VH-VL binders against q9umr5. Designs and how they scored, part 425

Target 1, 268 residues: q9umr5
Amino acid sequence: SYKPVIVVHGLFDSSYSFRHLLEYINETHPGTVVTVLDLFDGRESLRPLWEQVQGFREAVVPIMAKAPQGVHLICYSQGGLVCRALLSVMDDHNVDSFISLSSPQMGQYGDTDYLKWLFPTSMRSNLYRICYSPWGQEFSICNYWHDPHHDDLYLNASSFLALINGERDHPNATVWRKNFLRVGHLVLIGGPDDGVITPWQSSFFGFYDANETVLEMEEQLVYLRDSFGLKTLLARGAIVRCPMAGISHTAWHSNRTLYETCIEPWLS
Below, E stands for the ipSAE of ESMFold2; O stands for the ipSAE of OpenDDE; V2 stands for 0.75 times the mean of E and O plus 0.25 times the DockQ between their complexes.

## First folded at step 21 (VH-VL)

Design kh79 (framework fv_nofazinlimab; at its last look DockQ between E and O 0.70; V2 from the best seeds 0.82)
Fold by ESMFold2, look of step 22:
Structure kh79 (fold): chain C 268 residues (1-268), chain A 122 residues (1-122), chain B 112 residues (1-112)
Amino acid sequence: as target 1 above (268 residues)
Amino acid sequence: QVQLVQSGAEVKKPGSSVKVSCKASGGTFSSYAISWVRQAPGQGLEYLGYIIPIFGAANYNEKFKGRVTITADKSTSTAYMELSSLRSEDTAVYYCARVDFEEYGSYGMDVWGQGTMVTVSS
Amino acid sequence: DVVMTQSPLSLPVTLGQPASISCRSSQSLVWRDGNTYLNWFQQRPGQSPRRLIYKVSDRDSGVPDRFSGSGSGTDFTLKISRVEAEDVGVYYCMQGTHWPRTFGQGTKLEIK
């Protein structure tokens, strides 16, 4: 039988958004138990990410307990950050495949799903003023906002991303790394036509330097220092990179070719 | 210079709702937050919540969660606070106040509206 | 919630004399960037509150230099070096570091 699949949605999202993904899984892997978690839907997805991690943790525990052979995570957009934090804080998780579906794993320096509709991209140069304040850190977008031109503010102000990346010292860093490394596979999915994740290479742990030149995962300090286990996972052959062009941000979970190429092989 | 102008006084019956407006002029409305604070007669200041208009998202004091709704209309540079299920204890002056982010570290309420008296009486 | 405790709650003062208002928080107000987001407000009779001081000691524009703020961590003070008739009102401290933002109870300054 197939391992259960847990789906975690993104910003301004809900469980209904994954109806096509559920259909694909049912058609290709009949009998798979798929749970799409319906927590923090819509505007509730703007709640602080640690609050979301706590709520999703509570929902995931009974599912994992019923599946001692393991589960898979499919985590979309902001949801991929929630899932990575889950893997760090849970000393008893049994996740085999962590499938990160166009998630801003190294942060975001560009449009949000919501703000794209209302404001030009020039907002990105000013959003640090809000995000790196006590007021801004009370919203999820700011928990992973990463302005490469104000890296010192990011490192000091981030309540979430700098911690789960091991970019700021904290007492749980060793335990979180140990917990994260219990994952069987890390499957990274994203692409250049996403239109929201900026840089799109953030889905592969790439990010801008101060000149807005993209440094790939292996060039990042967090990889080189192995701060949360990326270097160890790559050395084990546990990291799968599955880029795909031609897919917009809202279409990752409703594209059959993407599912068959990048997701299905990892749903053992 | 930023100015906040609030809607006029309201007299309401218990169980009804009130919606107070706060129109901003000057500055960039989407680049700051709008806080809501109330003051019952002879009493101190009580914080209700705030909105960051560019996120379209509000944060509410738990004391008022479920009864207060804070919104913003960026096209008119206006914030709104709606308090439902009114009771006599909600009689107060309601203020809006700006939180500015343009100047680093000045994250207090630096500009206040004139206040809106809401009286809840049977 | 961070509790902000002011003392005294009532402060009668002679014109031209100094006044001092204490504010204590139940938690440190130092945020992770090293700044302390403690503000002071003045509310004159019949008026909206006005911010006097932000970041413990920084005066807002147009605030006379007879107003000064000091303190660190959890203990803060607002001083008025020479009280004038226009200083009558209620003074509030407020913390902006933690959610929810909270005010002290207020200190009513009166001329005796």
Scores: ipSAE 0.822, ipTM 0.914, lowest interface PAE 0.8, mean pLDDT 91
Fold by OpenDDE, look of step 22:
Structure kh79 (fold): chain C 268 residues (1-268), chain A 122 residues (1-122), chain B 112 residues (1-112)
Amino acid sequence: as target 1 above (268 residues)
Amino acid sequence: QVQLVQSGAEVKKPGSSVKVSCKASGGTFSSYAISWVRQAPGQGLEYLGYIIPIFGAANYNEKFKGRVTITADKSTSTAYMELSSLRSEDTAVYYCARVDFEEYGSYGMDVWGQGTMVTVSS
Amino acid sequence: DVVMTQSPLSLPVTLGQPASISCRSSQSLVWRDGNTYLNWFQQRPGQSPRRLIYKVSDRDSGVPDRFSGSGSGTDFTLKISRVEAEDVGVYYCMQGTHWPRTFGQGTKLEIK
């Protein structure tokens, strides 16, 4: 029998968005128990990410307990950060494949059409004023806002991303790294035509430097310092990078070719 | 100059709901958070919650156990505070106040509405 | 919740004399960015509160220089160098560092 699959949605999302993914899984892996978690849907996805992590943890623990052979996680967009944090705080998770589906793993710094909808009168260059404040950090979108021009503010003010990345020292860094390293495989999915994740390389732990030049995962301090285990995972062949062009952000979970190429191989 | 103008006084029965409005003028509504604070007669100030209109999301003081709902209409630059299951203890002047994010680090409530008296009585 | 404790609660002052109000927080108000989000508000009789001081010591525009804020960590002070008749009212400290936001009890300043 196939291992259970747990799906975590993204910002302003719900389980309905994953109907095609469920169909694909059912066709290629019949009998798979797929659970799309209907937590923090819609506007509730703006709640602080740590709050979401706690909620999702409560939901996945029973599922994991019933699956001693392990489970797979498919985590979309903002959900990918939730899942990474989840795996960091859980010392007894049994996740075989963690599939990060177009997630801003190294944060977000962009004012794409998606962000313009959310921020119609704001520029990305000014969002730090809101996000790196006690007021802004109460919302998920600010929890992974990563302004390369205000690195000091990011490192200090970020209540979520800087912590799970191990970029800011905290007493749980060693334990979180140990926990995260329990994952069998980390599957990173994203692409240049996403249109929302900015830069799109963030889905592969790439990100801007101070000059907005995109650096690869291997050039990032979090990798070089192995702050949460990326270097270790890569060394043991546990990281899979699956870039794909021609896919918009809202289509990652509904593209058959993407599923067959990047997701299906890791559901066995 | 930015001004906050609130709706008029309300008289409500226990168990009912009240919705107070706060209209902003003279500034960029998307650059603000709108806080709600109340003051019972002869008492101090109590923080209810706030909304960041650009996010369309609010944060609440848990003391009110979900009775408070704060919303905003960006098209009219108006914030709303709704308090349900009203009690006599909810009798107070309710204020909206602006938190300006245009200057980093200056997050105090620098502009206040005139206040809205809400009386809860049988 | 962070408890803000003001002292005194009643402050009778002679015109032209200085006044001082203390505010203590149950936790440090220094936020991750290094700023301390402590505010002082003045509420004159029958009026809405007015912010006087933000970030411990910064004065709002239009606030007379006879008002000054100081302090750090958990101990803060508002001072009025020369009390005037228009200074009558209730003064509140408020912390903006922790959620939920909390106020002091208020200090009622009156003229003797």
Scores: ipSAE 0.911, ipTM 0.953, lowest interface PAE 0.5, mean pLDDT 95
Fold by ESMFold2-Fast, scan of step 21:
Structure kh79 (fold): chain C 268 residues (1-268), chain A 122 residues (1-122), chain B 112 residues (1-112)
Amino acid sequence: as target 1 above (268 residues)
Amino acid sequence: QVQLVQSGAEVKKPGSSVKVSCKASGGTFSSYAISWVRQAPGQGLEYLGYIIPIFGAANYNEKFKGRVTITADKSTSTAYMELSSLRSEDTAVYYCARVDFEEYGSYGMDVWGQGTMVTVSS
Amino acid sequence: DVVMTQSPLSLPVTLGQPASISCRSSQSLVWRDGNTYLNWFQQRPGQSPRRLIYKVSDRDSGVPDRFSGSGSGTDFTLKISRVEAEDVGVYYCMQGTHWPRTFGQGTKLEIK
């Protein structure tokens, strides 16, 4: 039978967003047990990411324990960062495919429609003042805010992303890398028409340099140093890149062509 | 120069709720956070929580979680603190205070409202 | 929660003499950025608290240079070089590094 699938939602999201994804899985892999985790929904998605990691960890442990053949993770948007940390902190995970669905893996630097809706003035250049403080780091969005013009502040202040990416030293780094490397496949999905994840290449471990020129994964220091295992995963053929144009941020989990192309092949 | 002006004193019965306002003038409302702190008569300061208006989200001290709600209205530059299920032990002066993000590293409550006395009595 | 302990709790001082208040935290207040978010507040009778010092030793605008802060890690001091009559009130240390933010018990400064 098919391995169970665990779904982790994103910012201001809930399990309801995955109705179509569940339908697609049921059509192509009938009998698959799919669990969409109803934790940190809506405004609770702004809780610090380490708090979310602990809550989701407690929820996934019994699911993984009941599936000795392994499980798959589908982690959307901010949820992809939660899953990154889950795979690092769990020394007993049995994840086969980790499917990262348009997640800002190297961070976010851009004024989304959300920020513009709150304020008529662009906030991207000034958000570092809030995010790189003890106060800002108590909200999830600041945990992965990565201002390329204040990279020193990002490295020093980020309580989550800089640590998980190995951009800042941590006592557990060696164990976290070992645990992450247990994953069978890292499936990266994203695209230029997302409209929220900025730069969109962050979903593929690319990111801005100080001039806002995107450097791809293989040019990133975290890859070159193999800080948490990306270079090792790529060398063993375990990284899958599946970019697709024409898909907006809220449509990744409800586009049939995307599902068939990028997700379905990795659900054994 | 930023000023914070709070709503007037309230007398409430046990079990009711109170909503205190804190109106900001001067500065950019989106460039700071608003903290709420209380002080029972003759006692020290106790931190309730804070809101960052740009995120539309607040964090609450676990002691008050489930009873306190902090909100902000950007159109009026006003923050609100609502405390429900009031008990006599909630009798205190409630303060709002600004956390300024304009200068990196100067975090902390640099501008305070005048305080709102909330008295809970039967 | 981080416990902030002040001493003394009562501080009678002769006008014109120096005064010193100690504040100790149960955990290091150094944040991951290397900064220490320790604040000192003054509350005069019937008034709102007023921040005097932030980041251990930086004075807020308008605060007299008689007030100085020092310390590191878990041990902090607020000093008033020459106490004036207007300095009467309660002084609180407060940590901003850890959630939730916590205050010391307060030190009541009185003129003898």
Scores: ipSAE 0.846, ipTM 0.927, lowest interface PAE 0.7, mean pLDDT 91
ESMFold2 (binder alone), look of step 22: mean pLDDT 89; pTM 0.922

Design kh8 (framework fv_nofazinlimab)
Fold by ESMFold2-Fast, scan of step 21:
Structure kh8 (fold): chain C 268 residues (1-268), chain A 122 residues (1-122), chain B 112 residues (1-112)
Amino acid sequence: as target 1 above (268 residues)
Amino acid sequence: QVQLVQSGAEVKKPGSSVKVSCKASGGTFGSYAISWVRQAPGQGLEYLGYIIPIFGAANYNEKFKGRVTITADKSTSTAYMELSSLRSEDTAVYYCARVDFDEYGSYGMDVWGQGTMVTVSS
Amino acid sequence: DVVMTQSPLSLPVTLGQPASISCRSSQSLVWRDGNTYLNWFQQRPGQSPRRLIYKVSDRDSGVPDRFSGSGSGTDFTLKISRVEAEDVGVYYCMQGTHWPRTFGQGTKLEIK
């Protein structure tokens, strides 16, 4: 029958947010075993991403072991970065489809509605002072903060994203690349009306240059150097890009048209 | 420029909880972290944890995890440290201190509150 | 946890003479950005700690130039070129590089 599906939530989120997604999967793929991981919920989602990766790894190992034909990952927002790291650190993962729902794969640089509640003046331009410090890097949001005006600080200070993207050297980079390349399909989903992920093209490995001009995936050094396998996956036909307008950040997991167009085809 | 003013001394019974406040004046409250440090009589300094108010979340020293809660109220520019299940060993002066994320990259505790004595009665 | 070890723990000094305090960490305090987050604090009797030095050798505003910090990696020193009566108190080194933040056990400076 259908491969099991593992769902990883995002920042300030929990398993409860995926009720509609589970209904859609049950309707189109009845009998699918869907596990939404109840780890690092709510404010615990601010824990350092490497700590979250370890916890989620422990949870997914027994699920993967029971599914010799493979599993699918659906990873939302920040959860997509957790799943990026899981696929790299696990020597024996059997993931077929990795479905990334509006995840800041090249990082985040923008005022979110959340940050505006707390500091409604020029937060985007000043957050680098907090994030690129030992204190800031002990919070998940700073682990993928990517200020294009302080790229040198990002490269030196990022404890997570710069390493996972191969933007800074790591002893395990070759093994991480080999492991990531075992994935069957990388399904990238996002859109211009998200309102949180900035630039929205980060969900497709595009990002700002120093002038805040978005350069797409194929222009990134990460892609050109094939640092963790993007160029290899694209050549293999394993990358799927599914942009959709009209969807806000909290609606990616609850929009039926999005599900039918971008997720449903990759669940078997 | 920034001043931190803490609440007054507390005497508590074993098993109870205490909540110490730290009110900031000057500067932008959301632009720095607030650390909490304690000092038992005649002893050295011990780090409990810190909060970055803009993220609304704190990190705690594992020694105190489960008993300590650090919160911040941006509207009153006040940070709080609550310690539960009090024991006689928790008798100490509790300090709040600012970690400023300035252009010099000092990232240390440069401004301290006056301290709050918490005595846990035998 | 990173252990911070100070020596001496008791430092009697004659007024006007130099004083030196050592601090050793169990791990390198160099962060991946190349900076070393080693701080020195002074605590006068009955007062809150006051930061004197940050990033090994940078003095805080208002700290007299007779205070200087030096060192690298795991070995650090605080020097007072000529001790004044107001310098009586306990001195602490503190690392900010690793979680959790940790302090040395303190060095009590006394006038003999």
Scores: ipSAE 0.836, ipTM 0.923, lowest interface PAE 0.8, mean pLDDT 91

Design kh80 (framework fv_nofazinlimab)
Fold by ESMFold2-Fast, scan of step 21:
Structure kh80 (fold): chain C 268 residues (1-268), chain A 122 residues (1-122), chain B 112 residues (1-112)
Amino acid sequence: as target 1 above (268 residues)
Amino acid sequence: QVQLVQSGAEVKKPGSSVKVSCKASGGTFSSYAISWVRQAPGQGLEYLGYIIPIFGAANYNEKFKGRVTITADKSTSTAYMELSSLRSEDTAVYYCARVDFSEYGSYGMDVWGQGTMVTVSS
Amino acid sequence: DVVMTQSPLSLPVTLGQPASISCRSSQSLVWRDGNTYLNWFQQRPGQSPRRLIYKVSDRDSGVPDRFSGSGSGTDFTLKISRVEAEDVGVYYCMQGTHWPRTFGQGTKLEIK
């Protein structure tokens, strides 16, 4: 029998968005128990990410406890950051494959084709003023806003991403790293035609430097310092990179070729 | 120079809803947040929630969650606070106030509306 | 919720004399950026609140220098060096660091 699959949705999303993904899983791995978590739907996805982590944690604990063989996580967009934190804060998670579908793992900085009302074209350079405040940090999108021109403010003000990436010191960092390293596989999926995640390489732990030149994962301090275990995972052979062109942000969970190439091989 | 102008006083029956408006002039409406604060007669200040118009999203004090809705219309530079299922205990002056983000560290309610008296009685 | 406690609640003062208001928080108001988001507001009778001080000690534009704020962590003070007739009103401390934002109960400043 197949390990259960837990699905965590993204920004302005709900469990309904995964109907095609569930169909694909049922076709290739019939009998798989798939739980799409119906929490923080729609506008509730704007709640602070630590609040979402707590809610999702309460939902996943009984599922993991009842699956001694292990579980898989499929986490879409913003949901990938929730899953990053879950793997760090849970001392006893039994996650085999963590499949990250186009998630801004190093943060977001830029305008998008789809979320223009949220990431305004004319105000990208000024959004740091709102996000790096107590008011801004009470919204999920500011929890992963990463302005490369104000990296000092990002490091000091980010209540979420800078902490889980180990870019900002935290008393629990050693435990979080130990917990995260229990994951079997870290499967990173994303691509240049996403249109929302900016830079798209953020899905692979790449990000802008101060000149807006993208530096890949292996050039990031978070990787070089092995802050939460990326270097250790890569050396272990546990990181899978699956870039695919031609897929827009809202299509990652509904493209059959993407599923067969990047997701199916990691569902046991 | 930013000004906030609120709608006029309202008298409501228990169980009804009230919607108070707060129109901003001056500055860039989408560059700040609008907070809502109330003050019952002879009492102190109580925070209801706030909206960041650029995100189109609000956060509510748990005490009022489920009864309060805060919205913003960027085309008219107007924020609204709607409170439903009114009780006599909701009788208060309701204020809107701007949270300015233009200067790092200055975060807070620096410009206030004139207040709107909402009286709930039968 | 963070509880903000002010003392005294009633403050009768003689014109020209100094006045001092204490504000204590149930939790540290230092935010992760190292700043402390403690504000002081003045509310004159029949008027909207007016912010006097932000970030513990910074004065808002147009606020006279006879108003000063000080403190750290959980213990804060608003001082008026020489009270004037126009200062009559209720003074509130407010924390912006934690959700939800909370106010002290208010200190009523009256002329003797």
Scores: ipSAE 0.834, ipTM 0.924, lowest interface PAE 0.8, mean pLDDT 91

Design kh81 (framework fv_nofazinlimab)
Fold by ESMFold2-Fast, scan of step 21:
Structure kh81 (fold): chain C 268 residues (1-268), chain A 122 residues (1-122), chain B 112 residues (1-112)
Amino acid sequence: as target 1 above (268 residues)
Amino acid sequence: QVQLVQSGAEVKKPGSSVKVSCKASGGTFSSYAISWVRQAPGQGLEYLGYIIPIFGAANYNEKFKGRVTITADKSTSTAYMELSSLRSEDTAVYYCARVDFGEYGSYGMDVWGQGTMVTVSS
Amino acid sequence: DVVMTQSPLSLPVTLGQPASISCRSSQSLVWRDGNTYLNWFQQRPGQSPRRLIYKVSDRDSGVPDRFSGSGSGTDFTLKISRVEAEDVGVYYCMQGTHWPRTFGQGTKLEIK
């Protein structure tokens, strides 16, 4: 039948958020074994991303081992970055479709409408002082904070995103690239009305330059240098881009049209 | 300048909990972290954990995980350290200290509270 | 955890003479940004610790010039060029680079 599906949640989230997604999968692909990982829920989602990667790795290994035909990952928001790292650090993953659901793949620089108390408007320009320090890097939010006005600090200080994107050198980069390239499909989902992921094009590997002008994936050094395999995947026909307007950040996992258009086709 | 003022001395029985406060005055409370450090009589300094108020989240030394809770109330610029299941070995002076991330930030504990003596007696 | 080792643990010094305290870490304290988050604290009897030095060699405001910090990687030194009576106390090194933050055992400076 259908390959098992593993779901990884986002910031301040839990398995409860995916009830509609589970209903949609059950309707279109009855019998699919769906595991929503109940790790790093709520405030524990603020733990360093490498710590989360290790915990999620331990949880996914037995699921992948029992599914010789492969598995699919659906990774929401911050969870998409966890899944990026999982695919790189696992020498033996058998992931077919990696579905990245509105995840800040090139980082975050901006307010959150829903959780504005965490990122007040005035904090955006000053958060780099906290995030690009040993103390800041001990929280997940800072692991993918990407201030385009302090890109040198981001490159030097980021303990996670700059490394996983190949923007900063790492001894394991060649192995991480090889492992990531084992993925069958990279399905990127996001849209202009998200209201949280800033810029929204970060979900498609686009990002701000120093003037806050968005440069798309093909203009990024990460892509041009093929640092972790984006250019190779695109040439292979393995990257799917599925932008959709009209969807707010907390609605990506509960919109039927989005599911039918962007997710359902990739669940074999 | 920033000043940290802690609550007064506490005498507690084994098995109880203690909650020490640390009120900040001056500066922007959300622009720094508050660390908690303790010192048993005649002994050295031991790090318990810290909170970044703007994130509403704390990191704890594994030795105290499960017994220590660090919180912050941004409206009163006050950080709290609560230690539960107290034992005689927890008798110590407890300090709060600021980690400054401002424009001239030193990224270290530059301002300290006066300390709070917590005595756990049987 | 990073272990911070100080020597000597007891340091009797004659007034006006120099004093030197060593601090060694079990791992490099250089962070990715090139900064070394090593601090030195002074604690006078009955008082809260007071930071003297941060980032190996930067002096806090109000700290006399006679205090200086030096070192790199895993080996660090705090020097007092001319010890004064008010310098009596316990001195601690502390690393901020790695989690959890850790302190040396402390060096007690006494006038002989």
Scores: ipSAE 0.835, ipTM 0.923, lowest interface PAE 0.8, mean pLDDT 91

Design kh82 (framework fv_nofazinlimab)
Fold by ESMFold2-Fast, scan of step 21:
Structure kh82 (fold): chain C 268 residues (1-268), chain A 122 residues (1-122), chain B 112 residues (1-112)
Amino acid sequence: as target 1 above (268 residues)
Amino acid sequence: QVQLVQSGAEVKKPGSSVKVSCKASGGTFSSYAISWVRQAPGQGLEYLGYIIPIFGAANYNEKFKGRVTITADKSTSTAYMELSSLRSEDTAVYYCARVDFTEYGSYGMDVWGQGTMVTVSS
Amino acid sequence: DVVMTQSPLSLPVTLGQPASISCRSSQSLVWRDGNTYLNWFQQRPGQSPRRLIYKVSDRDSGVPDRFSGSGSGTDFTLKISRVEAEDVGVYYCMQGTHWPRTFGQGTKLEIK
């Protein structure tokens, strides 16, 4: 029998977005118990990410407890960051495959529009003034805003991403790393035609340097220092990279070829 | 220079709702947060919540959660504060105030509206 | 919630003399960026509050230099070097570091 699948949605999203994904799973892995969590839907997805982590944690605990053989996570967009934090704060999680579906794992610097809200291009260079403040950090989008031209502000102001990436020190960092390393597989999915996640390589732990040149995961200090276990996971053969061109941000959960290539193989 | 202009005084019955507007002129509305603060007669200042218009999302003081709703209309540069289930203790002057993000570190409500007196009486 | 405590609550002062208002917070107002988001507001009779000081000691544009802010951590002071008749009103400290934002009780400055 197949392990249960838990789905965590993204910014301005809800469980309804995953109807095609559920159909695909039912076709290829009939009998799989799939739970799409209906928490922090729509505008509530703008709540601080640590608040969302707590709420999703409470929802996943009983599901994991009922599945001694393990569970899989499919976490879309912003939801991928929620799932990263879940894996770090839970010292008893039994996640086999963590499938990160076009999530800004190193942060976002660019279009923050997830269907409803479009920021002008000029807003990108000025969003740091809002996000790196006590006011901005009370909203999820600012929790992973990563301005490469103000990296010092990002490192000091980020209440979430800089901490879970180990870019700023935290008393729990060693425990968070140990917990994250319990994961069976880290499956990273994303692509150049996403149109929202900027740079798209953020879904693969790549990111801009100060000149907006993308440096891939292996060149990041986070990886080189093994801050939360990426280098260890890669050495273990536990990181899967599945880039695909031609897929827009809202289509990752409804593309059959993407599902068959990048998701289906990891749903044991 | 930025100005915030609020709607006029309101007299409401207990149990009703009131919706106060705050129109911003000058500057870029999307570069502000708009905070709402109230002051009961002869009393100090009490924080209700704020909205960041470009996110379309607000944060509320837990004391008022479930009764207060803050919204913004970017096309008219207007923020709104709606308070429901009104009680006599909600009688106060309600102020909107901007948090300017155009200069890093300049946070803390630099421009205030003129205030809107809301009286709740039976 | 962070409690902001002002003293004195009533401050009678002679014209031309200095005035000083203290504000204490129940926990540190230093945010993780190293800035301290402590503000001072003046409310003249019948008027909206007006911000005088932000980040402990920075004056807003148009605020006379006779107003100065100082302090760190949990202890803050607003000073008026030479009180003028137009300074009559209530002064509030306010913290922007923690959620929810909170104000002191207010200090009423009066001419004696």
Scores: ipSAE 0.808, ipTM 0.907, lowest interface PAE 0.8, mean pLDDT 91

